# VH-VL binders against q0aze0, part 120

Target 1, 268 residues: q0aze0
Amino acid sequence: MKIILVNNRFKENTEKKAQEIAGQLSALNVEVIIDNGLDEPYAGTVDFIMVLGGDGTMLRAARRYGQRAIPVLGVNMGTVGFLSNIEINELAEYLPLILREEYSLEARMMLEVAVFQQQSLLTRVFCLNELLLRSNSPRMLSFALEISGQKLEPYRGDGLIVSTTTGSTAYSLSAGGPIADPQLDAFIVTPVASHIINKRPLVVSPEREISLHLLEEREAIIGIDGQIKMDFGAENRVLIKRAPHPLLMVNLKAKPFFTSIDRSLQRQ
Below, E stands for the ipSAE of ESMFold2; O stands for the ipSAE of OpenDDE; V2 stands for 0.75 times the mean of E and O plus 0.25 times the DockQ between their complexes.

## First folded at step 4 (VH-VL)

Design y1 (framework fv_ixekizumab)
Fold by ESMFold2-Fast, scan of step 4:
Structure y1 (fold): chain C 268 residues (1-268), chain A 124 residues (1-124), chain B 112 residues (1-112)
Amino acid sequence: as target 1 above (268 residues)
Amino acid sequence: QVQLVQSGAEVKKPGSSVKVSCKASGYSFTSYYIHWVRQAPGQGLEWMGVINPSYGSTDYNQRFKGRVTITADESTSTAYMELSSLRSEDTAVYYCARGEKYTFLSGYYGMDVWGQGTLVTVSS
Amino acid sequence: DIVMTQTPLSLSVTPGQPASISCRSSQSLVYSSGNTYLHWYLQKPGQSPQLLIYKVSNRDSGVPDRFSGSGSGTDFTLKISRVEAEDVGVYYCMQGTHWPLTFGQGTKLEIK
């Protein structure tokens, strides 16, 4: 068995714990690869991915490995979040189930984001939560949104979020989007501080293609899962589709999504 | 400037092990993967495995059935390939080669710098 | 494993004439990024392989303009517009899209 341990190098306790867990797994004849986010993703095949950390670490793991159709387990290390399944102090209890492959998988849709300059593909990335188009200056953006070839009236405002249902509790929520059951497959399209007050969030089929481009030259950026930033100008366009493979999340114990989100909202 | 220099030729008996070294110079050793590729006399190229020197992480062609082990020593900028349980069919020139690292934006690049090769002969 | 098939296995060319080598993969080599990781190597007699073309059509540093690569999906071609004596050797295609990395069986280029 070969496992990737994904952690955050900049958190001292996380790095130390990853080394400790790697040692324990090696003692059980499990081959361990550590990915701390500073190098390129591990090249080659693996059987399982264990993410040590909070939601941010899981988002990075999903972008790097989510399209490989490999089981991914989120192990929480002290920060409350939505993408972890077990706590670090529970790992020893569940490790025999992991090694025997005695768990269920939950499929979470991902976005495929392709950025073009004219007809040329500049980059293609995958993400679990969302793409954010936003202004990088005090000026509002003017931009075009097309959904499966249907051209909507122009948007004016600070930006737009195209989110998965998993991402419904991230930036989309903060911008006024709905809370979605992550077991549903859908795009959620949420405007950010729209000048037009009747521009509402849209919930659309995951089979649709979403296209964005600027109508005026402005300083704008595209953000992916709140972690990757790319400059976006009037010469650029972005195409968003459902990714070929969902992220396969490991369920070792029931996590009550609705109770968790309700508690989180009450803390605000 | 950028070079990979391998250890000298070896003659080994069947059932023994061989360990070939590959010393890198002229670049940041940990910034690239080191691949191992072999070539039997008169035959084509066969990929054996790869190491990321930054973390010591490896992947192998399963055809070698756990007989191959690749390691790296950052302090000396040297990679090693050990092949155990040698058979006459393992007689080949063994190459190390530098390759760009995998990324989520890119697949596995070709190998742009190669060692000179190490002839390993397996005979009684 | 992805099977890489080269044709022809051997090729004899008069100096100054063109040469063409084909490489076919058993599966598409398009990566999720939209790039295709198909690379060409030359192994001159008694020497280590050297990279000629990376990602289908990009010449490596120092590779003469007479070498060009093309193709998409599963079918790829390496062309030499005018063969010179120094071009003698065995040409290999290699795919870097899928693990494990695999090479074609090689095409030997000789001068008549």
Scores: ipSAE 0.000, ipTM 0.392, lowest interface PAE 18.0, mean pLDDT 85

Design y10 (framework fv_ixekizumab; at its last look DockQ between E and O 0.01; V2 from the best seeds 0.00; counts 0 for: pae E 13.2 > 2, placed apart)
Fold by OpenDDE, look of step 6:
Structure y10 (fold): chain C 268 residues (1-268), chain A 124 residues (1-124), chain B 112 residues (1-112)
Amino acid sequence: as target 1 above (268 residues)
Amino acid sequence: QVQLVQSGAEVKKPGSSVKVSCKASGYSFTSYYIHWVRQAPGQGLEWMGVINPSYGSTDYNQRFKGRVTITADESTSTAYMELSSLRSEDTAVYYCARGEKYTILSGYYGMDVWGQGTLVTVSS
Amino acid sequence: DIVMTQTPLSLSVTPGQPASISCRSSQSLVYSSGNTYLHWYLQKPGQSPQLLIYKVSNRDSGVPDRFSGSGSGTDFTLKISRVEAEDVGVYYCMQGKHWPLTFGQGTKLEIK
C-alpha cells in the first residue's frame, strides 16, 4: 500500500504530524509520500491520499490529484470546515479501517475549467469548489454568460461564481448563493454584486456547459478555489464543464450535513 | 509482569445478566485493545467483542444481537464484559485478552496475554 | 464473516515425529500494506489459550523453534518439527483482518 500525505509546509504543526504519521505507517509496511506543496504532484501510482489540515489543503489536494481515481481522506487539524471527515486525534482509531480498506466513498463533482486566448488553450484545471470571474478594478464588469449555447442577458457587476454543490458552502454562500446538498451534482451560478440587485443564482444541470467572456476592454481575474489567480481579458474565454471524474472522498465517519450546517457556518 | 486477572466464577439464572471484570497490570492499559473470547464446554473459541480503552470505542460480534456490552475504566485499569438475557447456551468460560493496536505499534496484531478465564454457568 | 477451516481436527503423533496443521480462510487475509494477519494459538489442557505464531510465521516470545508457520493468501500451515509431550493441546488459527475476528475449529494434538 502506498499513501500520499498532503499537508501545508507553511503550517509547522501539519508538517510535524505528517512526519510522525509517515513513521508510523512505515512501521506497518506502508509506503508514504509526503506532499507539502513544495514539489510537483507525485506522478506515481498510489492507493490512498490523506489530507492533513483544513479545507484549503483539501482543495489543493483535489486540484493536484482529483483527476485520478484515488480515495481522499480529510483529516482536520484544529480548523473549521466542511471537507474533513475525521479529526487528527481520531486517526489512530480509524487507521485500521483505512489499512483494511473498510470505508465508503462519496463522489463529489468537480469542475473542469479551461481558459482560452482566441483558439489557444492557456490552461486547464480541475477544482472542487468554484471558478470566480472578478473585476480587477473598482469598475463593474460586463460579461456574457452562455449555457449550452444559450445566450443569457449580459451580466453587469463585480463578477460571477460558478460553483459545485460542494463549493456551495464556500465563496458562493458569501455571495448569496444557495446551500446545496453535497449529494447532488449541479452548477451553482452566483452573481457577485450584480448591477441588478435581485439577480438570482442559477442551479444548472451538470450536463450543460458554461461559457464566460468579457464584453468590454477591461481587466479582470480568474480565481480557482480562492487559491489560484490569473489575469483575464477581452481576448480570453473560459469554458466550464463537469469534470469527467469526481473526487472520491473517504467516509469513515458519518457527518450530519444539515443538522450541523448552522454550527459550521457560525464558526467560519 | 504483564497479566490480566479476571473475576470469579458465576452461576446465573436464565434471563439474568452477568458482568465479568478483567484487571490489567504491568503495562499501559490504554495502549492496547482488550478482547473478549468465550469457550463453551468442549467447544472452540468464539470472539465476542473488543474495546479500545484509549477511545472507549467498541465493536461486537453481531451474533450476540446486542446482548454484549464492553466497557473500560482507565482509573482502575479494568475492562468489563456484560452479557444480558442469559441462556443455557451461554454457559462457557469467558476470557479477556490483550490485543495490540493495529495503528502505531509494530507488534503481533493478535492476543498475546490472556486472563485465566471466568466460568459462567446458566442453569434453572 | 470470514470462515476459518482447520484440517485435521485431531492428530495423534509419536514423540519425536513431525506434525502439520492446515488452516484455510474463506477470503484473503492480506492487507493492502502487505501484512497478513493469521495467528496460531495453543490451548494446553486446563489452561488459557496462548499465542504461538503471529502474522503467519513469527514465533511469539518463548516459543520453541520447532514450531514454524507458513502460507499466503488463504492457505496456511503450522508445523512442529519434533513433537514433544508438552505440545499436547488444541491448536487454533485466527484471522485478524476483519471484524468479527474468527477462529478455526481447533485441532486436538495427542501423543501416541
Scores: ipSAE 0.015, ipTM 0.505, lowest interface PAE 7.9, mean pLDDT 90
Fold by ESMFold2, look of step 6:
Structure y10 (fold): chain C 268 residues (1-268), chain A 124 residues (1-124), chain B 112 residues (1-112)
Amino acid sequence: as target 1 above (268 residues)
Amino acid sequence: QVQLVQSGAEVKKPGSSVKVSCKASGYSFTSYYIHWVRQAPGQGLEWMGVINPSYGSTDYNQRFKGRVTITADESTSTAYMELSSLRSEDTAVYYCARGEKYTILSGYYGMDVWGQGTLVTVSS
Amino acid sequence: DIVMTQTPLSLSVTPGQPASISCRSSQSLVYSSGNTYLHWYLQKPGQSPQLLIYKVSNRDSGVPDRFSGSGSGTDFTLKISRVEAEDVGVYYCMQGKHWPLTFGQGTKLEIK
């Protein structure tokens, strides 16, 4: 059995704990690959991914490995979040079940984001929470949103968020979007500081294709999961659709999503 | 180490085609663009086009008006440039070069690794 | 197409003396994020071009600190504080803002 152990190289506690867990797994004849974010993603075949940390570390793991359809377990290191399943102090209790593959999987929709310059594809990136289009200057943006070939009235404001239901509790929420049940598949399209008063958040079928481009030359960026930033100008466009594979989140322990919303949001 | 190794020199007649290969080693082939640049004898550098090896997407200099085709084979880490309808003016050294992908705010640092060049001579 | 114009087209320099090469673009090379996509290459006799300076002023790995780049908008300069015999070759500026990428016509540096 081969496992990727994902941690954050800038969190010393997580690094030390990752080495401890890797040692314990090796003693059980489990091959462990550590991904601390420093190196390229591991390219070989892997059976399981264990994420040590909070939602940010899970987001990186999802972008790196989510399209491989490999079970991903979130292990909370003390920060309350939406993407962890068990606490670090519970790992020893659940480890036998993990090794025997006795767990269920919860599918979480991901976005596929393709950025173009003129007619050329520059990059394709996957994300778990959201794409953010925002101004990179004091001036507002003027931009076009198209949903499955249907052109909406132009947007004016600081930007736009296109999120998954999983991402509904992240930047989308701060911009006025709804909290969505992560068991639903949908796009949530949330304006950021719109100067056009009748631009409301939209909940859109996951089968739609969303396109964005600027209507005027402005300093703008595309943000992915709050962790990747890309230049975005008048000669660029971005295409967003549902990714081919959902993130397969391991469920060892029931999480009370609705009863814990207030506590989880306070700890982000 | 990181290097690009190109195919050998070619002598061609007007109206024919040439296909130059560029084999990459020492790095993840799909993590970088591959550009093609040519240089006629005693002249400057002329950019021909680019490929993103991850997706096969390309962009071309319109001066060649569809005569150039750039492809990539991930399984062999090799890029190819084919120039058709050759003219005597196409006599040049053809280079491949690696460039960073434009995917971050500070991207597009230029072409940092170049192949050794392939001389193509077009004569009757 | 963005036209890149270099001056001078040729330089002869005594070893140890400074050299300066000018590059002008027909349009601003500042991209939407504020980055300026102007690069310099050196092609030594019989060799492939090599990256020297990227984004106006950043030296590529292994480039000596006697090379420096400066400029803004449309006007750029490459300076060599003390020319050495190994610096002989043709220097090119290149813009990376828009397809097609375009080079200056080159500046040949020779030792007297």
Scores: ipSAE 0.005, ipTM 0.466, lowest interface PAE 13.2, mean pLDDT 86
Fold by ESMFold2-Fast, scan of step 4:
Structure y10 (fold): chain C 268 residues (1-268), chain A 124 residues (1-124), chain B 112 residues (1-112)
Amino acid sequence: as target 1 above (268 residues)
Amino acid sequence: QVQLVQSGAEVKKPGSSVKVSCKASGYSFTSYYIHWVRQAPGQGLEWMGVINPSYGSTDYNQRFKGRVTITADESTSTAYMELSSLRSEDTAVYYCARGEKYTILSGYYGMDVWGQGTLVTVSS
Amino acid sequence: DIVMTQTPLSLSVTPGQPASISCRSSQSLVYSSGNTYLHWYLQKPGQSPQLLIYKVSNRDSGVPDRFSGSGSGTDFTLKISRVEAEDVGVYYCMQGKHWPLTFGQGTKLEIK
């Protein structure tokens, strides 16, 4: 068996923990690759991905490896979050189940984001939470939203979020979007500070293609999972689709999504 | 024989830090965990944290996170526990203790050999 | 965190009589392998704690056979068949299943 351990070397003692876990796995004839986030993704085949950290580390792992149909387990290192399944102090208890492949998988949809300059593809990225289009100046944006070729009335405001159901509790929630069951597949389209105050979030089929472009020359950026940013101008277009493969999240322990989000909202 | 020998008693002022040493002998230092446990006067035992000397990896009780640092020096077979931003309620006997390493198929974390303890008094 | 609760918190025993201490955990201490990570420690006056019983019922080296441990899941018992003067001290149960390691409050054993 070959396992990738994904961690953030700059987070406390996670690099040392990754090396310790790798040493113990090697003693069981498991080959281990450590991904600290600083190098290119490992290009070889692997059987399992273990993410040591919080939601941010999981989002990075999903972008790097999520399209490879490999089981991914989130192991929490004491950070509050929604994407981890077990705590680091539970790993010894659950590792025999991992090695025997005795676990269930939960599929989470991902976005495929393609950014073009005229007809030329500039970049293609995948993400688990959302794409954010936002103004990077005090001036509001005027932009066109097309859903499967259907042109909506122009948007005017600070931006737009196109989110997965997993991302419904991230930036989309802050902008007034609905909370969605992450086991559902749907795009959630949430306006950011719209000049038209009655613009509503949209929930649309994941089979739709969503296209965005600016109607006026403005300074804007595209944000991916809150971790990647790209300049976006009037000559750019972004195309958003359901990614070819979902992220396959390992379920070793019941995860109480609805009770977790309920407790989070009671504190606001 | 297996033995853990700790540094001597210390008196510290509030806001300072203390670093207690624990020197191991009679066994392979990197083959065992070293735990730190404290006991305030007349109170029970409170686990502070642990180090794996082979990797330098640590786990801490969240109550002490940000104030406690555990380190190990393989060349001298010595573990250290440093507690910063001392308060009067940190007055306690601090123990180091040897624990068996868990395997990834086993979670046994018992402590079989204990140091003699180090009294740290924090007063103004 | 796993909470460990001991009863009684103190007991006085006439020499030669038995003593029994109970320990309850807030969750099961059994791993998927079937092993149970509950241990008992004795702290004699002025001394460091010493291991008495590990994994529920295994006596540590040099521990007299009048000490025995039993239990399963969340309920555990330490028994001393005939208490001797040298048994005076505070007894602690401890769970070794998950970090942080947690101890019971301690049970003080005194001779009448």
Scores: ipSAE 0.455, ipTM 0.750, lowest interface PAE 3.3, mean pLDDT 88
OpenDDE, second read of step 5: ipSAE 0.006; ipTM 0.502
ESMFold2 (binder alone), look of step 6: mean pLDDT 91; pTM 0.938

Design y11 (framework fv_ixekizumab)
Fold by ESMFold2-Fast, scan of step 4:
Formats: structure tokens, sequence, C-alpha cells
Structure y11 (fold): chain C 268 residues (1-268), chain A 124 residues (1-124), chain B 112 residues (1-112)
């Protein structure tokens, strides 16, 4: 058995804890690869991915490994988060179940984001939460939105979010989008500070293709999961579709989504 | 650490094709564009095209469209530029060069590391 | 295609004296991000081009402080405060804002 440990090199004690866990796994004849984000993703085959940290570390792991159909377990190390399943102090208790593959998997849809410059593919990335198109200056954007070839009336405003259902509680929520059951597959399209009255969030089939481009040359950026930023100009086009594989999240103990989000909203 | 090493000089007859290789080392080959630029003897630099190795996506200067083909082999970290229907005017040194990093915003739409160049002579 | 025009096409400089090379683009090189993708390359005799300055004014790693770049929009300048023997070669400006990428015609720097 081979396991990748994904950690956040910038959090206290995470590197030491990753080494301790790797030692324990090695003693059980498990091969361990540590991914602290500095190097390229491990290219070999692995059986399991363990993410040591908060939601941000999970988002990075999903982007790097989410398309490989490998079970991914979030292990919380004291940070507040929604994408972890167990706490670090519970790992020893659950490790035998992990090694015997005695757990359930929850599939979470991901986005495939392709950014073009003229006729050339500039980049293709996968993400768990959302793509954000936003202005990088005080001037509002004027942009075109197409859904499966259907051209909508032009948007004018600060930007647009295209989110997964998992991302419905992230930036899309802050911009006025709905809370969605993460077991439902759908795109949520949420305007950011639209200057056109009555532009509402849209909930569309995950089989739809969404494209965006600027109608005027403006300073804009594309943001992915709040972690990647790219320049976006009038010569750029972005195409968003459902990623080929969902992220397979490990469920070792019940984590009721609706009561968790309800408590989170009460604490805001 | 970062190097681009190109294949050796070639002499070709008009109407033939040439394929120049560019082997990358010291970095993640699939994370950067590879550009091809040529320079005729005593002349300036002329951009020919670019490839994204991980996707096989290419963009060519219209002057060479239909004659140039750029490819990449991820298993050997090698990019190739093939130019067909050679003319005497195609006599030049052909360079490969590493472009911007595509996985994160770099802000550079240019080239930083260049190969040593490959002289292609087209003569009867 | 964006036309990049360099002046002068050739200059001869006594060692220790300054040199200045101008580059003008046919269209603005300001990208939507506010960045300007104008770069300067040096090709020493018998060698491959090497990056000197990227995004108008940033020196590449290992490039001496005597090299400086400036400019905005369509007008750019590369300056060498004190020319050394190792600076001989052809200097090219290059724009990366618009496809296809285009180079200036080059400026040959010689030492007398």
Amino acid sequence: as target 1 above (268 residues)
Amino acid sequence: QVQLVQSGAEVKKPGSSVKVSCKASGYSFTSYYIHWVRQAPGQGLEWMGVIRPSYGSTDYNQRFKGRVTITADESTSTAYMELSSLRSEDTAVYYCARGEKYTILSGYYGMDVWGQGTLVTVSS
Amino acid sequence: DIVMTQTPLSLSVTPGQPASISCRSSQSLVYSSGNTYLHWYLQKPGQSPQLLIYKVSNRDSGVPDRFSGSGSGTDFTLKISRVEAEDVGVYYCMQGTHWPLTFGQGTKLEIK
C-alpha cells in the first residue's frame, strides 16, 4: 500500500506530524510519499491520499490529485474546516479501517477550467470550489456568458463566479448564491456586484458547458479556488465544464452537512 | 540546472523536410511552453511558434503555417520542430526556448532559457 | 502583427561610456492586468540570445545593475550606464502582449 501525505508547510508542527505519521505507516509496511506543495505532484500510482490540514490544503490536494480516482481523507489538525472528516487525535483509532479499506466514499464534482489565448490553450486546471472572473481595477467589466451555446444578455459588473455544489458555501455564498447539497451535481453561476438589476444566480445542469470572454479590453483576473490567479484580457476565453472524475472523499465518521452549515451561519 | 539541448547541424536539399529536437532538463517539462525562433545568417530573430507540452496545443506564426509542425514527447522531455518544403531562404539557426509557466500567473509572455541553436543549411 | 522598431540599428561605444537603445511598438503593450510584456534580449557573438530585462524594467537573475530598462505604452528604452567589453552583441526588444510574438530588428553594440 502506498499513501500520499499532503501537508501545509506553513502551519506549525505540520512537517513534524507528517514525519511521525509516515514513520507509523512505514512500521505497518505502508509506503509513504510526502507532498508539502514545493515539488510537482507525485506521478506514480498510489492507493490513498491523506490531507493533513484545513480546507485550503484539501483544495490544493483536489487540484493536484482529484482526477486520479484515489480516495482522499481530510485530517483536521486544529483548524476550522468543512472538508476534513476526522481530527488528527482520532487518526490512530481509524487507521486500521483505512488500511483494510473499510470506509465509504462520497463523490464531489469538480470543474475543468480551460483558458485560451487567441487560438492556443493557455492552461487547463481542475478545481473543487469555483472559478472567479473579476475586475482588477475600479472599472467594471463587460463580458459575455454562454451556456451550452446559448448566448445570454451581456453582463456588466465586478465579475462572475462559476461554482460546484461543494463551492456553494465558499465565495459563491458571499456573493449571494444559494447553499447547495454537495451530493447534488450542478453548476452555480453567481454574479458579483452586477450593474444590471435582476441578474440572478443560475443553477444549471453539470452537463452544460459555460464560456466567458470580455466584451471590452479591461484589467481582469481569473481566480481558482482562491489559490490561483491568472491575467484575463479581451483576447482570452475561458471554457468551464464538469471534470471527468469527481473527487472521492473518504467518510470514516458521519459529518452531517446541513447541521454543520447551519451552525456555521449562526456563528457569522 | 535548467538546460535545453538541441540536435546537431543539418544540410538539406530544397523540397525536403528537417526535424530539429530540443531536450529539456532541470525543470518540469510539462509546466512551461516551448517556443521556436529562427535566425537567418546576419538577420534578426523570427518567432515561429509555440507548444504547450502537456496538452500538445500549438500556435504558429502565419508565415510558416502549413509548413511547420511542433510536437512534444513528455516521456523524453523533448520538443520537436519540423519544417517541410524547405527553400534556400530557410537556411537559419533554429532555437528552442522555454516560455512562461502556465500553472500559475507568471506575467511573462516571453522566453527565459534558450537552447544552443541548430544550424540548418538548405542548398542544392 | 505588432511592429517593433529599434533605434539605432548600430552603435560603437568606448569602454566605460553609456549606451542607450530605443524600442517603439506599433500598438500599446499594456496587458489587461496592467503589466507590460516588453523584454530585452542580448545575443553575444556566436551565442544564443539571453534574457536581460523582463516586463520593461526588471533585471533577470545575474544581470548587472548597469543595465536598466524603462518606458511605457509604446516607447521603451534600454540603458547601459558603463559599457564593458562583455556587452558586445546584438540587443533585441520583444513584445509578448500580442500574438504572434515579435522582435525588433536588433541593435548591434560594438566596442572601439
Scores: ipSAE 0.000, ipTM 0.375, lowest interface PAE 22.4, mean pLDDT 85

Design y12 (framework fv_ixekizumab)
Fold by ESMFold2-Fast, scan of step 4:
Structure y12 (fold): chain C 268 residues (1-268), chain A 124 residues (1-124), chain B 112 residues (1-112)
Amino acid sequence: as target 1 above (268 residues)
Amino acid sequence: QVQLVQSGAEVKKPGSSVKVSCKASGYSFTSYYIHWVRQAPGQGLEWMGVINPSYGDTDYNQRFKGRVTITADESTSTAYMELSSLRSEDTAVYYCARGEKYTILSGYYGMDVWGQGTLVTVSS
Amino acid sequence: DIVMTQTPLSLSVTPGQPASISCRSSQSLVYSSGNTYLHWYLQKPGQSPQLLIYKVSNRDSGVPDRFSGSGSGTDFTLKISRVEAEDVGVYYCMQGTHWPLTFGQGTKLEIK
């Protein structure tokens, strides 16, 4: 068995714990590749991905490896979050189940984001939570939203979020979007500080294609999962669609989504 | 107007801890990192660490690991920096600053908005 | 850690004359994306630092065009074409390519 061990470069002592866990796995005849985020993603074949950290580390792992259809387990290092399944102090208890491949998988849809400059593809990125279009200046954006070839009336405001259902509890929630069951596949389209009266969040089929472009020359950016930033100008267009493969999240322990979000909302 | 407002000056004894707050306004709090940078009197700037408020991810300068804890509260748009086991050499002005999010595809675009600073004096 | 070295540590300039500050990094600041994360800050007396230049040569909003940045790899320069009284302060370069983020030791600019 070959496992990629993804650690949280932003979390205290994660590097040392990753090395310790790698040593323990090697003693069990498991080959371990450590990904601390500093190097390019591992290009070889892999049987399992173990993510040590909070939601941010899982988002990075999903972007790097989510399209490979490999089981991904989130192991929490002490922060609260939605994307981890077990705690680090539970790993020893669950490790035999991991090695025997005795777990269920939960498929989480991902976004495929393609940014173009006049018919030329500049970049293609996958993400688990959302794409954010926002102004990079004090001025509001004027932009066009097209859903599966259907052109909507222009938007005016600070931006727009296109989210997965997994991302419904991230930035989309803060912008007024609905809470969605992450087991559902859907895009959630949430305006950010819209000046057009009655612009509401939209919940649309994951088979739809969403495109965005600016209607006026403005300084804007595209943000991906809060981790990638790209300049976005009037010469650019972004195309968002469902990624070819969902992230396959390992489920070893029941983590009830609705009670977790309810508790989180009480803390907000 | 984008603004970061920090808590007031503090005087602490060696061995104690201090917790400085940084309240953000005028922007989406979770869309930017919050960095903490300190400056001893008459000295240069020293980066302490960063938090990603949307996910709670933190990273620290090795010199402060084990003593510094950075947190963020989304509901109040406030970041905190707590420094424990204080020594006289920790006497400094502590700044919070807003920065573009770091990724494997991009480094920091710079810290574009800074708090006014909080003077922490450690004396016996 | 990446060491950022500024020269000179102090300079005194007659108003209207140019000033130049150099910054050298102990290793390349080119990120895997091809971008170079080298930024310049100014700290005026009694004030917080303020961003002047980001990614080598881009002026932050509101920064006068008499400020310019240049350089590549490990060698960078901040230039002020005509120094004004309000430019007095300490200038810092900072690298954002490698963890941890590191600043140069600072260059104090004074008026003669």
Scores: ipSAE 0.000, ipTM 0.397, lowest interface PAE 18.1, mean pLDDT 85

